VH-VL binders against q8mxu4. Designs and how they scored, part 6

Target 1, 107 residues: q8mxu4
Amino acid sequence: MCDRDDCASIASRCTGETIICAFVESITPPKIRDKTGTYELKCPFAEGFTMEIGDLFLFHFVFDGSSEKCTRLTPIPKMLAMVYEKLLKDLRKAKKEGKMIISPTAN

## First folded at step 22 (VH-VL)

Design z04
Fold by OpenDDE, fold request of step 25:
Structure z04 (fold): chain C 107 residues (1-107), chain A 123 residues (1-123), chain B 107 residues (1-107)
Amino acid sequence: as target 1 above (107 residues)
Amino acid sequence: QVQLQESGPGLVKPSETLSLTCAVSGGSISSGYAWSWVRQPPGEGLEWIGFIYESGSTNYNPSLQGRVTISRDNSKNTLYLQMNSLRAEDTAVYYCARDTGWYDYYYGYFDHWGEGTLVTVSS
Amino acid sequence: DIQMTQSPSSLSASVGDSVTITCQASQDIDNYLNWYQQKPGKAPELLIYYASNLETGVPSRFSGSGSGTDFTFTISSLEAEDAATYYCQQYDNLPLTFGQGTKVEIE
């Protein structure tokens, strides 16, 4: 799967970049979880960055082949978890219906 | 590995209250999951009853018309289901299950189930 | 409530056959659809989550596909132990709802 933005699908991500909104499930090993499932990160959290289990983040991933890089972590208030879930769902629907231009970098 | 085990009275009279317990082992009920109850009348399909989040917040199937209360005891690592005003149609196998939903926000799929306990409503 | 309709209600097939079950949602549920297997006298077991993701430990002969309103569950090569009732379940919105089930019998 390409152009997905969820934990269940990130393992099959093609080249490009994506944003995933997910909770930190565990630190060691580093795992995140959203409504779709759980994903163990292939890259560790940045040194010096403080986070706790249960924190919500936007994870920016860049893929180069089978390699993934987490390039940005944006903390999100937990209360907005469902808002982002809905936004991402709507975005997926819009893309499916051809209502948005798919960027080559997102493929 | 997480294991769930339901227990109950087996037989309940109409209009009485059902009380079920679900003992959770191999994991804490306070581990960032939701915990659901699901029932299945004999020879029929599955019906979701409700769940409780880690915070203690609950959500119930409206079809049960407010007859249900789900609670937990963290010290006992046990879930509870209470259902009032039982009817014959409440006869079913009752399952507890772990929902992959997170905290008070997401709800997901049922990745672990108990063996179920049969509850028969009869005079 | 979101209604889930499975087809067929029952089927018989031989060992080695490919079996396909369909599930239709009354509205667009994105990929928030799971498949469970229930053997007689046993509790349901998760096979597929989020439309197409195989649960850990589940044989690869089981698969799921689809998105939106139409979903399919496939057993590529039926085994005797696959005799069971299969259920789809949506978790797009509350209340959570199941399909009526598909009973698979082995000839």
Scores: ipSAE 0.814, ipTM 0.931, lowest interface PAE 0.6, mean pLDDT 92
Fold by ESMFold2, look of step 24:
Structure z04 (fold): chain C 107 residues (1-107), chain A 123 residues (1-123), chain B 107 residues (1-107)
Amino acid sequence: as target 1 above (107 residues)
Amino acid sequence: QVQLQESGPGLVKPSETLSLTCAVSGGSISSGYAWSWVRQPPGEGLEWIGFIYESGSTNYNPSLQGRVTISRDNSKNTLYLQMNSLRAEDTAVYYCARDTGWYDYYYGYFDHWGEGTLVTVSS
Amino acid sequence: DIQMTQSPSSLSASVGDSVTITCQASQDIDNYLNWYQQKPGKAPELLIYYASNLETGVPSRFSGSGSGTDFTFTISSLEAEDAATYYCQQYDNLPLTFGQGTKVEIE
């Protein structure tokens, strides 16, 4: 089951799979950022992509114990950054209020 | 490490235009970050003035009623603040700061501040 | 505009004491709250971002907690160098707004 994190919450993750919508802050060392903060990867970015500082991606991470891997990048238009941020805010609010949110499948 | 230093006139008259500069060293203002101006009247709290993004796009505090212009000169690594129609209540220490806005998106917190410059508006 | 209200306005405490400052937002701001320290005659300095994340180089005696509208800042063992004014600041929406400040004095 694939979770959704932000740059602040992923710092404490040690197991599972998650997706982060974030901007590239630095390539060397690899850093990403969103509204919650900056995260320095403990692994290389996934291969097969051309990236620039300031690009927006969905970053897929897999954690197995203390091992962190960035397994996929999905480029997305920068204008979606605030849409994704609002969706995460709404999800956090719904969990706080005990509401259930039924979303379409990711596929 | 990034350092910011404000400069400008210490004493200005009502109705004049304030012009401040913020010199950035130890890093580039063309780094993707946004840059903010914040002021603090003597003995009072902090008020956000506005920020400028990497692209030059700006956002201002509406409480300043359109009197403010923030600009940048990347070749001089310098930020500018202009404030028109000065009043006594504009007396404050003016700070520039690095804002965590990123390539025209987000905004948030100020992780590097200048030392501040006092501007007194009096007749 | 989102109003931020701090309590108390001032306090005096001894070295070694635990001190607590609260900050209340006029609306739900998620975790988009920061804490700054301003020593006399100096610029503010970021201590905590996103409610609970310590900025790099900030001593671990500083901490933050809370979400939504109610936030707490704690100095677990006050040191002489902590005499300062502390500000909360929200970044959920523009305009960015600060609390009125809490002055902490050493007895």
Scores: ipSAE 0.705, ipTM 0.885, lowest interface PAE 1.1, mean pLDDT 90
Fold by ESMFold2, fold request of step 25:
Parts: structure tokens; C-alpha cells; sequence
Structure z04 (fold): chain C 107 residues (1-107), chain A 123 residues (1-123), chain B 107 residues (1-107)
């Protein structure tokens, strides 16, 4: 349905939809960070949220030829940062070992 | 850009307490980043001592047997290292560094380092 | 504690040579591995983070690869100023630990 990236991998994405879990590093310029690094957004942060440096969000991106669009932000409690990092680490390990199959749903 | 400078006594005696300072310039220590101390015995490798988060929460290398205290003074833009019960094995160059920990989360690589200060532990 | 083992402990090479240093972790550390350069009398300097990402301003002749337990660091065309000691360092878990270093000398 939707890919998963981190701050390191998103920089080279040019197509598709993806989600990353990251902290706000700066507002101007808009930067986000996770354990893998820092990424400067090409889109503004979504309006309608009370946002502070250090807040944690799930960022939903759509890419069209390196044209980045931030379509959804989901605020999450900061304490879940390590839970998400561990889940991503486990996912990367499972993919490396060939243990995980992600089946798309066609509709 | 961010610059770090360690300072301290240079020569100390066994069993005494080491006190080092790390003056930060070109940026604030109250910036969300964590701050680490790392040491290097002469001619040897690097050993992580510990770090302090934005909140003041600390993590230490267990190998130092609870002898270390890291603290910060945001008003002076300064970090501190205290190490008690000094031994000859504590002779090293001591570095402070900006750690990529962020608001009490993550840790792990050091993108800015101080110049280091040599501490010799000898009678 | 995660032990990091570098190989070789030292090497000598000529300007223009390609050199490779390896780093092995005692357990799977995902991609949470960094490389530092330390020139004589100076503090270490971050070259590569998250296994393969060049730090800003680092020359492109430096590269890193690997994941899990086995990592490599390569200088594609050695220059005289590259005479230094190189360290790997894991940041998967605390305590943060370094390899013992690899001294690179120019012949």
C-alpha cells in the first residue's frame, strides 16, 4: 500500500508514496530527523497543528519525479520514537533475510 | 559554526577528582542536541565516557564504574565532566563532542569535536 | 557491550592507490556504524555516518558500505593528506564503542 523510509533513504526517492517517523529539527528551513540522519523538506509543514521543534510526527509523502508533496502529518507521542525505530530496524532485518512478504491489495 | 573547547588541570594525582569544562561557541548547547565526552589514552583508541541530553538526563559508560558525572550550565553555554577516584589508567586526551541525540531520544554519532585536553594522572 | 574489530591494524600505500578497511561488529548493528578520520595531533573528524552517508564537505573519494555485522570503508584514490588513523564506531546500542583503529601511512 505504502512504502516506509527513513531520513537517509527518503533523499533518493523520486516516485511513490512513503511514510517516515521523524522529529521536527527546525521550522525555517523545515528539517526533520531520525536516528539515520537529517532531511530538509521540499514542502511546508502542514497547517492546523501546534508544532514545536522536538515534536514527533509520521510524515506521509507522495513523490513525482523528485517533486515532493507532504499529504498528511500524524502527531505521535515522543515516547514512541524508540518503538518505531525498533520496528523499522526489525523490518530492515526481515527484508535482508527474506523472511517478510508484503502483498499489495489491488482494488 | 559550532566550536567546542575543553579546559582543565593537565596534571592530577591518583585518587583525586578530575574537573573538566567544555566551552561551546557559535551555537547554543540548549539546541536539542546531546553532548558527549570521549577519551583517548596516548597512542591508543577511543572510549566513550557518556552524554547529557537537552533535559539534563545522562547516560554513562558502565566501564567507568559510576565514577563519572556530566552536567551542563545553559547560561554559560558550558558542559562539565567530573571523574572521581582517578587512576593512572585515566591518563588520556579528553574530548567533548556534539552528539546527534535529540530531545532525550537517539544518540550516536559525533559531528563536532573539541580540540581535546590532555590529562595526566601521576604522583 | 558490542565489540568492534577493525582490519588491518595498519597499512602502507602509495598516492593513487585504492585502500579498504573492514570493521566487524560482535552482533547485528543494522546500519548504525560511523567512520572517523584522526590526523596526528588532531581530534577525530566524522567522515561517514549510517554506514554509507558522507558527511557534508567530505571528499567523494571516501565511501562506506555494509550492514549487519560486516562493514567496509574505502579510499578510492589515496592522497597524501589521507595519512591518518581511521576508526569505526557503532551506535546501535549503549555503550557507544569504537574499533581499535587502522593507521594508514603513505609510502
Amino acid sequence: as target 1 above (107 residues)
Amino acid sequence: QVQLQESGPGLVKPSETLSLTCAVSGGSISSGYAWSWVRQPPGEGLEWIGFIYESGSTNYNPSLQGRVTISRDNSKNTLYLQMNSLRAEDTAVYYCARDTGWYDYYYGYFDHWGEGTLVTVSS
Amino acid sequence: DIQMTQSPSSLSASVGDSVTITCQASQDIDNYLNWYQQKPGKAPELLIYYASNLETGVPSRFSGSGSGTDFTFTISSLEAEDAATYYCQQYDNLPLTFGQGTKVEIE
Scores: ipSAE 0.666, ipTM 0.877, lowest interface PAE 1.3, mean pLDDT 89
Fold by ESMFold2, fold request of step 25:
Structure z04 (fold): chain C 107 residues (1-107), chain A 123 residues (1-123), chain B 107 residues (1-107)
Amino acid sequence: as target 1 above (107 residues)
Amino acid sequence: QVQLQESGPGLVKPSETLSLTCAVSGGSISSGYAWSWVRQPPGEGLEWIGFIYESGSTNYNPSLQGRVTISRDNSKNTLYLQMNSLRAEDTAVYYCARDTGWYDYYYGYFDHWGEGTLVTVSS
Amino acid sequence: DIQMTQSPSSLSASVGDSVTITCQASQDIDNYLNWYQQKPGKAPELLIYYASNLETGVPSRFSGSGSGTDFTFTISSLEAEDAATYYCQQYDNLPLTFGQGTKVEIE
């Protein structure tokens, strides 16, 4: 399984795979947002994606150095934003306390 | 960029209804953001009043006992605050602010504020 | 309601000093903590969101840290223009609540 980030934490990422649950804030330039903040995407998407402002997606990122690529984009129902935010809070708390955790699935 | 300007009466009598407007310029209130009202009694701290989402759904501070209504008019790019049954303790500077709520989800920090308008509740 | 308690209530410092303000939440609020600056006669201005993220255009001498219940805000080298009242504000849960403020004066 890959990591989980938020709009605040992904800005510092340089390596690995991660997933962000975020709303589309703007298309040009591409920006996403969640409860932690906003993030301007640095990568092109895979061909054929249709996105509208206000849509909620899981964004799957791969980083090689500071090179960012969004390799998968999965639409999800908007009301899951609250569920995912709660799960991410629980993960952050568990990591801080050093407890064993089960990472949430992308889908 | 986005600018907010509150307006309304400077002096209001107890038991009456306060009506404030917040004119937004440099951007549309139909932008996905939520919009909050916050007040500050003279020389005191800040109290969140409530916000309104893009859809028109509202959330209010329970401390105001259902005396508050927040509304919006997208065609006029304007937000409104109504507060009834005014008391002396409602004397404050009233601010409107852009809330970081997004399409009926999230909330919580205010990245643009109006200049505020002083409302004095006095006989 | 989540109570936010700031310390100190006021302080006086010289230009060039390092200034630290603390904020304590009555329950775990994760990183959902913001800092605002309010200069006399002006509206508050967002400086820091999500505990440690600097808002656009905010000078780098301002910083925030902490998580859970205990947060700090630091001005690394005080300038005359920093004379203001500073507020922390939680956004973990509604109602949104502010600390009582810390007045910073230049001596």
Scores: ipSAE 0.636, ipTM 0.874, lowest interface PAE 1.4, mean pLDDT 89
Fold by OpenDDE, last read:
Structure z04 (fold): chain C 107 residues (1-107), chain A 123 residues (1-123), chain B 107 residues (1-107)
Amino acid sequence: as target 1 above (107 residues)
Amino acid sequence: QVQLQESGPGLVKPSETLSLTCAVSGGSISSGYAWSWVRQPPGEGLEWIGFIYESGSTNYNPSLQGRVTISRDNSKNTLYLQMNSLRAEDTAVYYCARDTGWYDYYYGYFDHWGEGTLVTVSS
Amino acid sequence: DIQMTQSPSSLSASVGDSVTITCQASQDIDNYLNWYQQKPGKAPELLIYYASNLETGVPSRFSGSGSGTDFTFTISSLEAEDAATYYCQQYDNLPLTFGQGTKVEIE
C-alpha cells in the first residue's frame, strides 16, 4: 500500500481510501496544505462541504487511479495541528516497527 | 509572486539593539503562512532565529537566549526583528523568509527568502 | 537540538558530472528535510522539500531521497550555474537546524 496520508504523498496515490489532515489553502482552485506541501485537489469537494481558507480538516479521500474524491470533512481545531503531526509520526514509527497495525481503510 | 526585502542599519555597536524590517509584497503577511528570520555569519552556515505565526505567537532559537523579538505590522505588511545586546558574533547577513507553516508550532519549509541585509557589529 | 551533518564539506566536479551530497540527522526526522541552494552573494533558494519533492520551477536534474536519519541530494548532470553552497535543513523539531553546507565548485 502506498503512502497517502499527507499532501506530498497524495500525489502518488493508489486506489483506496485515506485520511489527510491539512489546512485549506484556497477554495478556487481547491488546494490543501500541510507540513509536507501543497496539493491541488483534482476533483471538486463533494456537495455540502463548507470551509474557509485557513480551516483545518481531516480529509477523507477515495481514490480510483488518478481520480480522487473527498467524501468527508472533519473539522479540527487549528491549534491541534501539531498534535496530529506528532501522532502521525508516532503512528508511522509504530507501523514501521511492527508495533501497530492499522486497517487500510482507517488511513 | 511574494517578495521580501530586508532593511537595517548596516552597522551596530556592541551592546546596542538591532532593529530590522522586512517588507513583504505580493502577498499578505497576516494570514496563511509563518514568517521567519534566518541569519548567516560571513563565510559560515545558516542559523534559524525564530518564527511568528498567524496568531502572532512566536518561537525563537534557544541559542539566542531571549535576546530576540519578532513582530509584524499587518497594516504595513512588514515583519520586524529586534535583537538586544549585540555582540561581534552577531555579525551576519540577516534574512527574512516565508515558511509554509501556518498556525502555532505548525511550521513547514522556507519557500521564499529576502535578499538579506548585512549587519556588522563593531565599535 | 537536532544536528545535521553534511558530507562532503566541499567538492569539485566537472560539467556533466553527477554530484551527490549526504546529510545525516542526529535523530529520526522522518522526511522533514529540505535542501537549499545558495549562490555566492545571494539568498538561499529552496530546491527540495520534504526529502524528495522538487520545488516548482527547479530543474529536474536536482533530486532528493532518504528518510529517517540519512538523506541524499543529487545533481544528475552538473551545470556551470550549479556552483553554489547547498544546505540541508530539518524541520522535524525546534529549533530548526541546518547542515554546515556543501560547497560545490565547477572545474
Scores: ipSAE 0.846, ipTM 0.940, lowest interface PAE 0.5, mean pLDDT 93

Design z04
Fold by OpenDDE, look of step 24:
Structure z04 (fold): chain C 107 residues (1-107), chain A 123 residues (1-123), chain B 107 residues (1-107)
Amino acid sequence: as target 1 above (107 residues)
Amino acid sequence: QVQLQESGPGLVKPSETLSLTCAVSGGSISSGYAWSWVRQPPGEGLEWIGFIYESGSTNYNPSLQGRVTISRDNSKNTLYLQMNSLRAEDTAVYYCARDTGWYDYYYGYFDHWGEGTLVTVSS
Amino acid sequence: DIQMTQSPSSLSASVGDSVTITCQASQDIDNYLNWYQQKPGKAPELLIYYASNLETGVPSRFSGSGSGTDFTFTISSLEAEDAATYYCQQYDNLPLTFGQGTKVEIE
């Protein structure tokens, strides 16, 4: 299974979907960053909502070939950054150990 | 490109207070990064001292027993380290470094380092 | 605190040789491990972040692998300029801690 739940590895992603918790490093060009590194998005941030540098989001990405689609943006309070980092770490570990299958759910 | 430059007294007496500065250029210290101090005794390994985040919050290595204060001046784009009650064991090269972390407790890796400044503690 | 143990403490090799350094963490740190190079009289420089990601500008002969507690740093073909001390560093939990270092000498 491809490791795509962080900024450092998203560029080597396969098909499927993942959720990444990252903050907005820049808007033009659109870049996000987490503990693992920085990734420049293939398309600009979606219109219709305000986004500022430093904002923290859960990014739901769907991968179809070499392109990612951000299907959902969930704003996260900045104070919860470490909580989501820990959560994603635990989920990654669980996946590697084959203890669960993680699928993003709409909310 | 971001550059860091440490400066200090070079020699400090035991029980006195160390004050170091780190001048940052090529980038703002309030531009979405954390900033750290790391030290290295002569011929030994590296020891992390502490962070200061964009918010101004700090985290310190417990090994320093509360002797350390890290601060910053955004207007001067300068990082500071203060260490009290110096001992001979505090003799080391002191480095400032940029951490790719941003928010409190959200730390990353050190992607930029200063050249370091030697601090010798001796009577 | 998380203890990082490097092996070996020192090694000597010839130009063109493959060099391997190991780093063991006292607990599971996922992939939150970095590798730094420090040449004599110089500051450390980041080579590898998040266990296996090559920092921009770093030669491809440098690589990192591993996860959990056991990590490996490799120089595929040693060059004279690679004479230095190498350090692993975990950033899974505070306080941040470094390995004791591995001194690489060129014969």
Scores: ipSAE 0.799, ipTM 0.925, lowest interface PAE 0.6, mean pLDDT 92
Fold by ESMFold2, fold request of step 25:
Structure z04 (fold): chain C 107 residues (1-107), chain A 123 residues (1-123), chain B 107 residues (1-107)
Amino acid sequence: as target 1 above (107 residues)
Amino acid sequence: QVQLQESGPGLVKPSETLSLTCAVSGGSISSGYAWSWVRQPPGEGLEWIGFIYESGSTNYNPSLQGRVTISRDNSKNTLYLQMNSLRAEDTAVYYCARDTGWYDYYYGYFDHWGEGTLVTVSS
Amino acid sequence: DIQMTQSPSSLSASVGDSVTITCQASQDIDNYLNWYQQKPGKAPELLIYYASNLETGVPSRFSGSGSGTDFTFTISSLEAEDAATYYCQQYDNLPLTFGQGTKVEIE
């Protein structure tokens, strides 16, 4: 199952899949930004998409220990930026308050 | 590197209108960022005045909202602050700063500051 | 308005000492807290954003931690050039508000 990050938290990620809701800050070099900061991609943006500085996307990343791939972009209306930020914060708050995580191998 | 430089009258009288400029160099103000004004009375702390987004949309500190106007002129790469009905308590160093607001969204930390300009309001 | 309270108001320490400044918000501000350094006669300079992220070019002896309402700023080995006033500032909601400052002096 795919995780969720922001620009601040993805900087320390080294494994798994994650999604970031962020604005395009720069295309060359590829940079994205949100309220938590700026992240420079260690890979190109996924190919086959039209993007402009200031566009908002969901960025899908896959991390293989030592490499990073941006595998998907999903355009999002800019007015939803604060909604996605709020959702991530609510999810993190629920995790901190001891929300139970049911594992596929739970016995 | 983006550099900011404030300028203004230095000494003004009560009830007059303050007009400050912030000249930006080493980069364009039409860059997606927001731009803030912050003031600091001598020997005291910092007070946020307001900011202006890329689109020209503004937000002001409610304590000053009836007296201040922030504007921009992209062709001159310049930001402006107007403050009317000046009082002695408006004596402060005034700074302009690059705000991390981005295309009308977000705000909130100031990664580049001008050198500041002292404005004294005195009879 | 969100009130920001710093402690202590001032401190004196020797070169090489570890110093700690705290900042308390009047309500939960998540991690939306910054730290600035201001030397006499100079503009403030951003050191830490989003509670713990070090701004580019800032020495690694500076660090920040905390979330919610209680935040800590630490200089791990004080240098002579660190004599300054330090401010916390929240950016969770408008109006943006600063702490009253902590003056750090070298003894």
Scores: ipSAE 0.628, ipTM 0.866, lowest interface PAE 1.4, mean pLDDT 89
Fold by ESMFold2, look of step 22:
Structure z04 (fold): chain C 107 residues (1-107), chain A 123 residues (1-123), chain B 107 residues (1-107)
Amino acid sequence: as target 1 above (107 residues)
Amino acid sequence: QVQLQESGPGLVKPSETLSLTCAVSGGSISSGYAWSWVRQPPGEGLEWIGFIYESGSTNYNPSLQGRVTISRDNSKNTLYLQMNSLRAEDTAVYYCARDTGWYDYYYGYFDHWGEGTLVTVSS
Amino acid sequence: DIQMTQSPSSLSASVGDSVTITCQASQDIDNYLNWYQQKPGKAPELLIYYASNLETGVPSRFSGSGSGTDFTFTISSLEAEDAATYYCQQYDNLPLTFGQGTKVEIE
């Protein structure tokens, strides 16, 4: 499974695959936001996606060294923003307590 | 750069209704952000009053016992605070602030503040 | 309601000193904690959000750390212009609540 990040933690990511649940803040330049803050993307999103300011997506990123690539967008009903925030909060707590909760999210 | 300016009466009597306005300039209140009111009694700390989202949906501090209404007028780029049944304890500097809520979700920190307006409740 | 308790209530320090303020939440608030500076007669100003992220334009002598219930705000080398009252504020849950403030004075 790939990791989960937020707008605060993505800035220090250098490797691997990760997912961010965030709203579009601006398109040019590309910025996203969640409860932890805002983040300006370093690379454009994959072509063929239509997005508007205020849309909620799961952003799938792949990192190879410092290179950032958004490989997939999955639109999410906006009402689920708090559910994904809760999930990520639970994951942070589990990591802090030495316990990893890793499961597919479905509901 | 967005700027906020509160205005309203400086002196009001107990049991009356407070009405304050917050004029926003250098940006639109229809920009997706939420907007908060915060107050500070003289010489004391800060108390969050409530906020209003882009859609007009509101959340209020329960400590104010349902006395508060926050509203907005997008065409005037203006926020409003109404507080009923004023008491001496409502004497405070009242601030409006941009809240980091986004399109009806989240909330939390205030990245732009007005300069505040003192409201004195005295009989 | 989540109660936020700051320590100390006030302090005096000399220019160049390292100053530390602590903030304790009555329950786990993850990293959803902010720090504000308020100079006499002025509105509060955001310094730090999400426990440790500096707001744009804030000098690097300001820093924040901690998670869960215990948070620390540090001024690494106090300057005369830092005489102010500092507030922590949680945003984990509503109502949003502030600490009682810490007044920092120059000796």
Scores: ipSAE 0.688, ipTM 0.883, lowest interface PAE 1.2, mean pLDDT 89
Fold by ESMFold2, last read:
Structure z04 (fold): chain C 107 residues (1-107), chain A 123 residues (1-123), chain B 107 residues (1-107)
Amino acid sequence: as target 1 above (107 residues)
Amino acid sequence: QVQLQESGPGLVKPSETLSLTCAVSGGSISSGYAWSWVRQPPGEGLEWIGFIYESGSTNYNPSLQGRVTISRDNSKNTLYLQMNSLRAEDTAVYYCARDTGWYDYYYGYFDHWGEGTLVTVSS
Amino acid sequence: DIQMTQSPSSLSASVGDSVTITCQASQDIDNYLNWYQQKPGKAPELLIYYASNLETGVPSRFSGSGSGTDFTFTISSLEAEDAATYYCQQYDNLPLTFGQGTKVEIE
């Protein structure tokens, strides 16, 4: 399992593996969005799917010294957007209160 | 770049129905965004009325007790507000705004506002 | 409904002063809090979203902080054009709700 971020928190990540659940906002320049805001990708969209504006994905990132690499996309039905937003909200609350961090996983 | 302009009657009587339009220019209302209506009684704060998603799905402030209908006409790039059974307390400046909801999900902050139109409800 | 309470309801300050406005939510709203400026006779204008993110084109003297239930908005060096009413607004849950406003006047 890996860590979990949102469009607001990914901008400060420098190391590790993380996942963002976000909609495609634009292709050129490549932007994604969630409830926290918009993030412009530093890497191209991964190959292997037809991506359209408005599609929802899990974006998998690996960072090595702030070098961003988007290693895979997992398409997610749009109706689950609120479920993933709630899971991330619960994770943020747990981190702020010093509770043990539980990494959310899609099934 | 996106610009919104409200229009409608300035003076209406109690019990009548308010009909407002919001003309959008510099961009399409069929852009994935949601669109909100917000009102402000003179000298008072802001009250969210409701929004409409890309699909036409709507959400309304329950404080308005089912009197409100929001709709859209994509071919005219126009949003509409209808409010029934007007009362003096409905006197306000009415704004339309682009909501940051996206393809029927999320909602929340208003990054573009119309100039507002004053509606006075009196006999 | 989530109630938003701003403090103070009004204030007067001189050009160059630091001005602070607080906003309290009736329940935990994570960071889903925005700040708007409304000049007399004009529509509101978004300044800050997601508690601390400056909207594009907003001067850096404006800032926001806080999370959960307690939020702060600061103008670090007041300018004459900052005379306005400021509103906080939560977007955690529907209905969307605003604080009652804080009127800032220049002495």
Scores: ipSAE 0.632, ipTM 0.873, lowest interface PAE 1.4, mean pLDDT 88
Fold by ESMFold2, last read:
Structure z04 (fold): chain C 107 residues (1-107), chain A 123 residues (1-123), chain B 107 residues (1-107)
Amino acid sequence: as target 1 above (107 residues)
Amino acid sequence: QVQLQESGPGLVKPSETLSLTCAVSGGSISSGYAWSWVRQPPGEGLEWIGFIYESGSTNYNPSLQGRVTISRDNSKNTLYLQMNSLRAEDTAVYYCARDTGWYDYYYGYFDHWGEGTLVTVSS
Amino acid sequence: DIQMTQSPSSLSASVGDSVTITCQASQDIDNYLNWYQQKPGKAPELLIYYASNLETGVPSRFSGSGSGTDFTFTISSLEAEDAATYYCQQYDNLPLTFGQGTKVEIE
């Protein structure tokens, strides 16, 4: 199933599919950032997209054991950065407390 | 790589206005980052003053009662702090720092600091 | 304003000791907590961001843990150069606020 991560949590991921809402920090080397920190991709950004440093995207990643793939980018308006941060913060709090929550509406 | 250096008067009188500069080298202030000012009275803890985003938008500590203005000059690669109506309790080492705010969003940790400059407010 | 309370205010320890400093926030700040080291006469330096992530180049003997309101900073094997004052700082909400500091001295 497709999870949600942040720049801090993706560093330890080794399986599954996940989505990160983050700004482009660097194109070469490929780096992204959010409120939790920075992450240098172990793969190139998905092909066929125009991006600039400072753009905000949803980054879709697939992990199959030892490999990381960035399979999709979805541009989003920068003004929504704090909305996505708040949603992820609420999700982390709910999981910590063992409560059920409504699925994220970021997509 | 990025280096910050504060400068300004060492001694200032009460009621006057403090003007400090922060010269940035090894990188551009027009890099997407935000830039903070933080102060530390001698022998005491740290107090955040405020920051300025890439766009020039600012946020200030309300504890400073609206006495502070932070500005930037991209052509000089320099940040500025102005604090009016100085009081003895404004005596502190003043630091500028790179804030991890990014393109007008986020904020929160200071990954590069200047060396600081002592400002003494006294008659 | 979010108040940050550190304990202890000072401590003395020997080289090789494990040292623990705690930081308590007046409200839930998720993991938005940083730790700085300040040596006498120097600017603070970032050691840890987002509660537990080591800044680049920071020795692995430094670590952080906790979430919500209670956070812990540990030096696993104290070295002489670790004599400094340590500050926690929250970045959940503005204004950004620091703990009062913990002075660590070598015996």
Scores: ipSAE 0.671, ipTM 0.879, lowest interface PAE 1.3, mean pLDDT 90

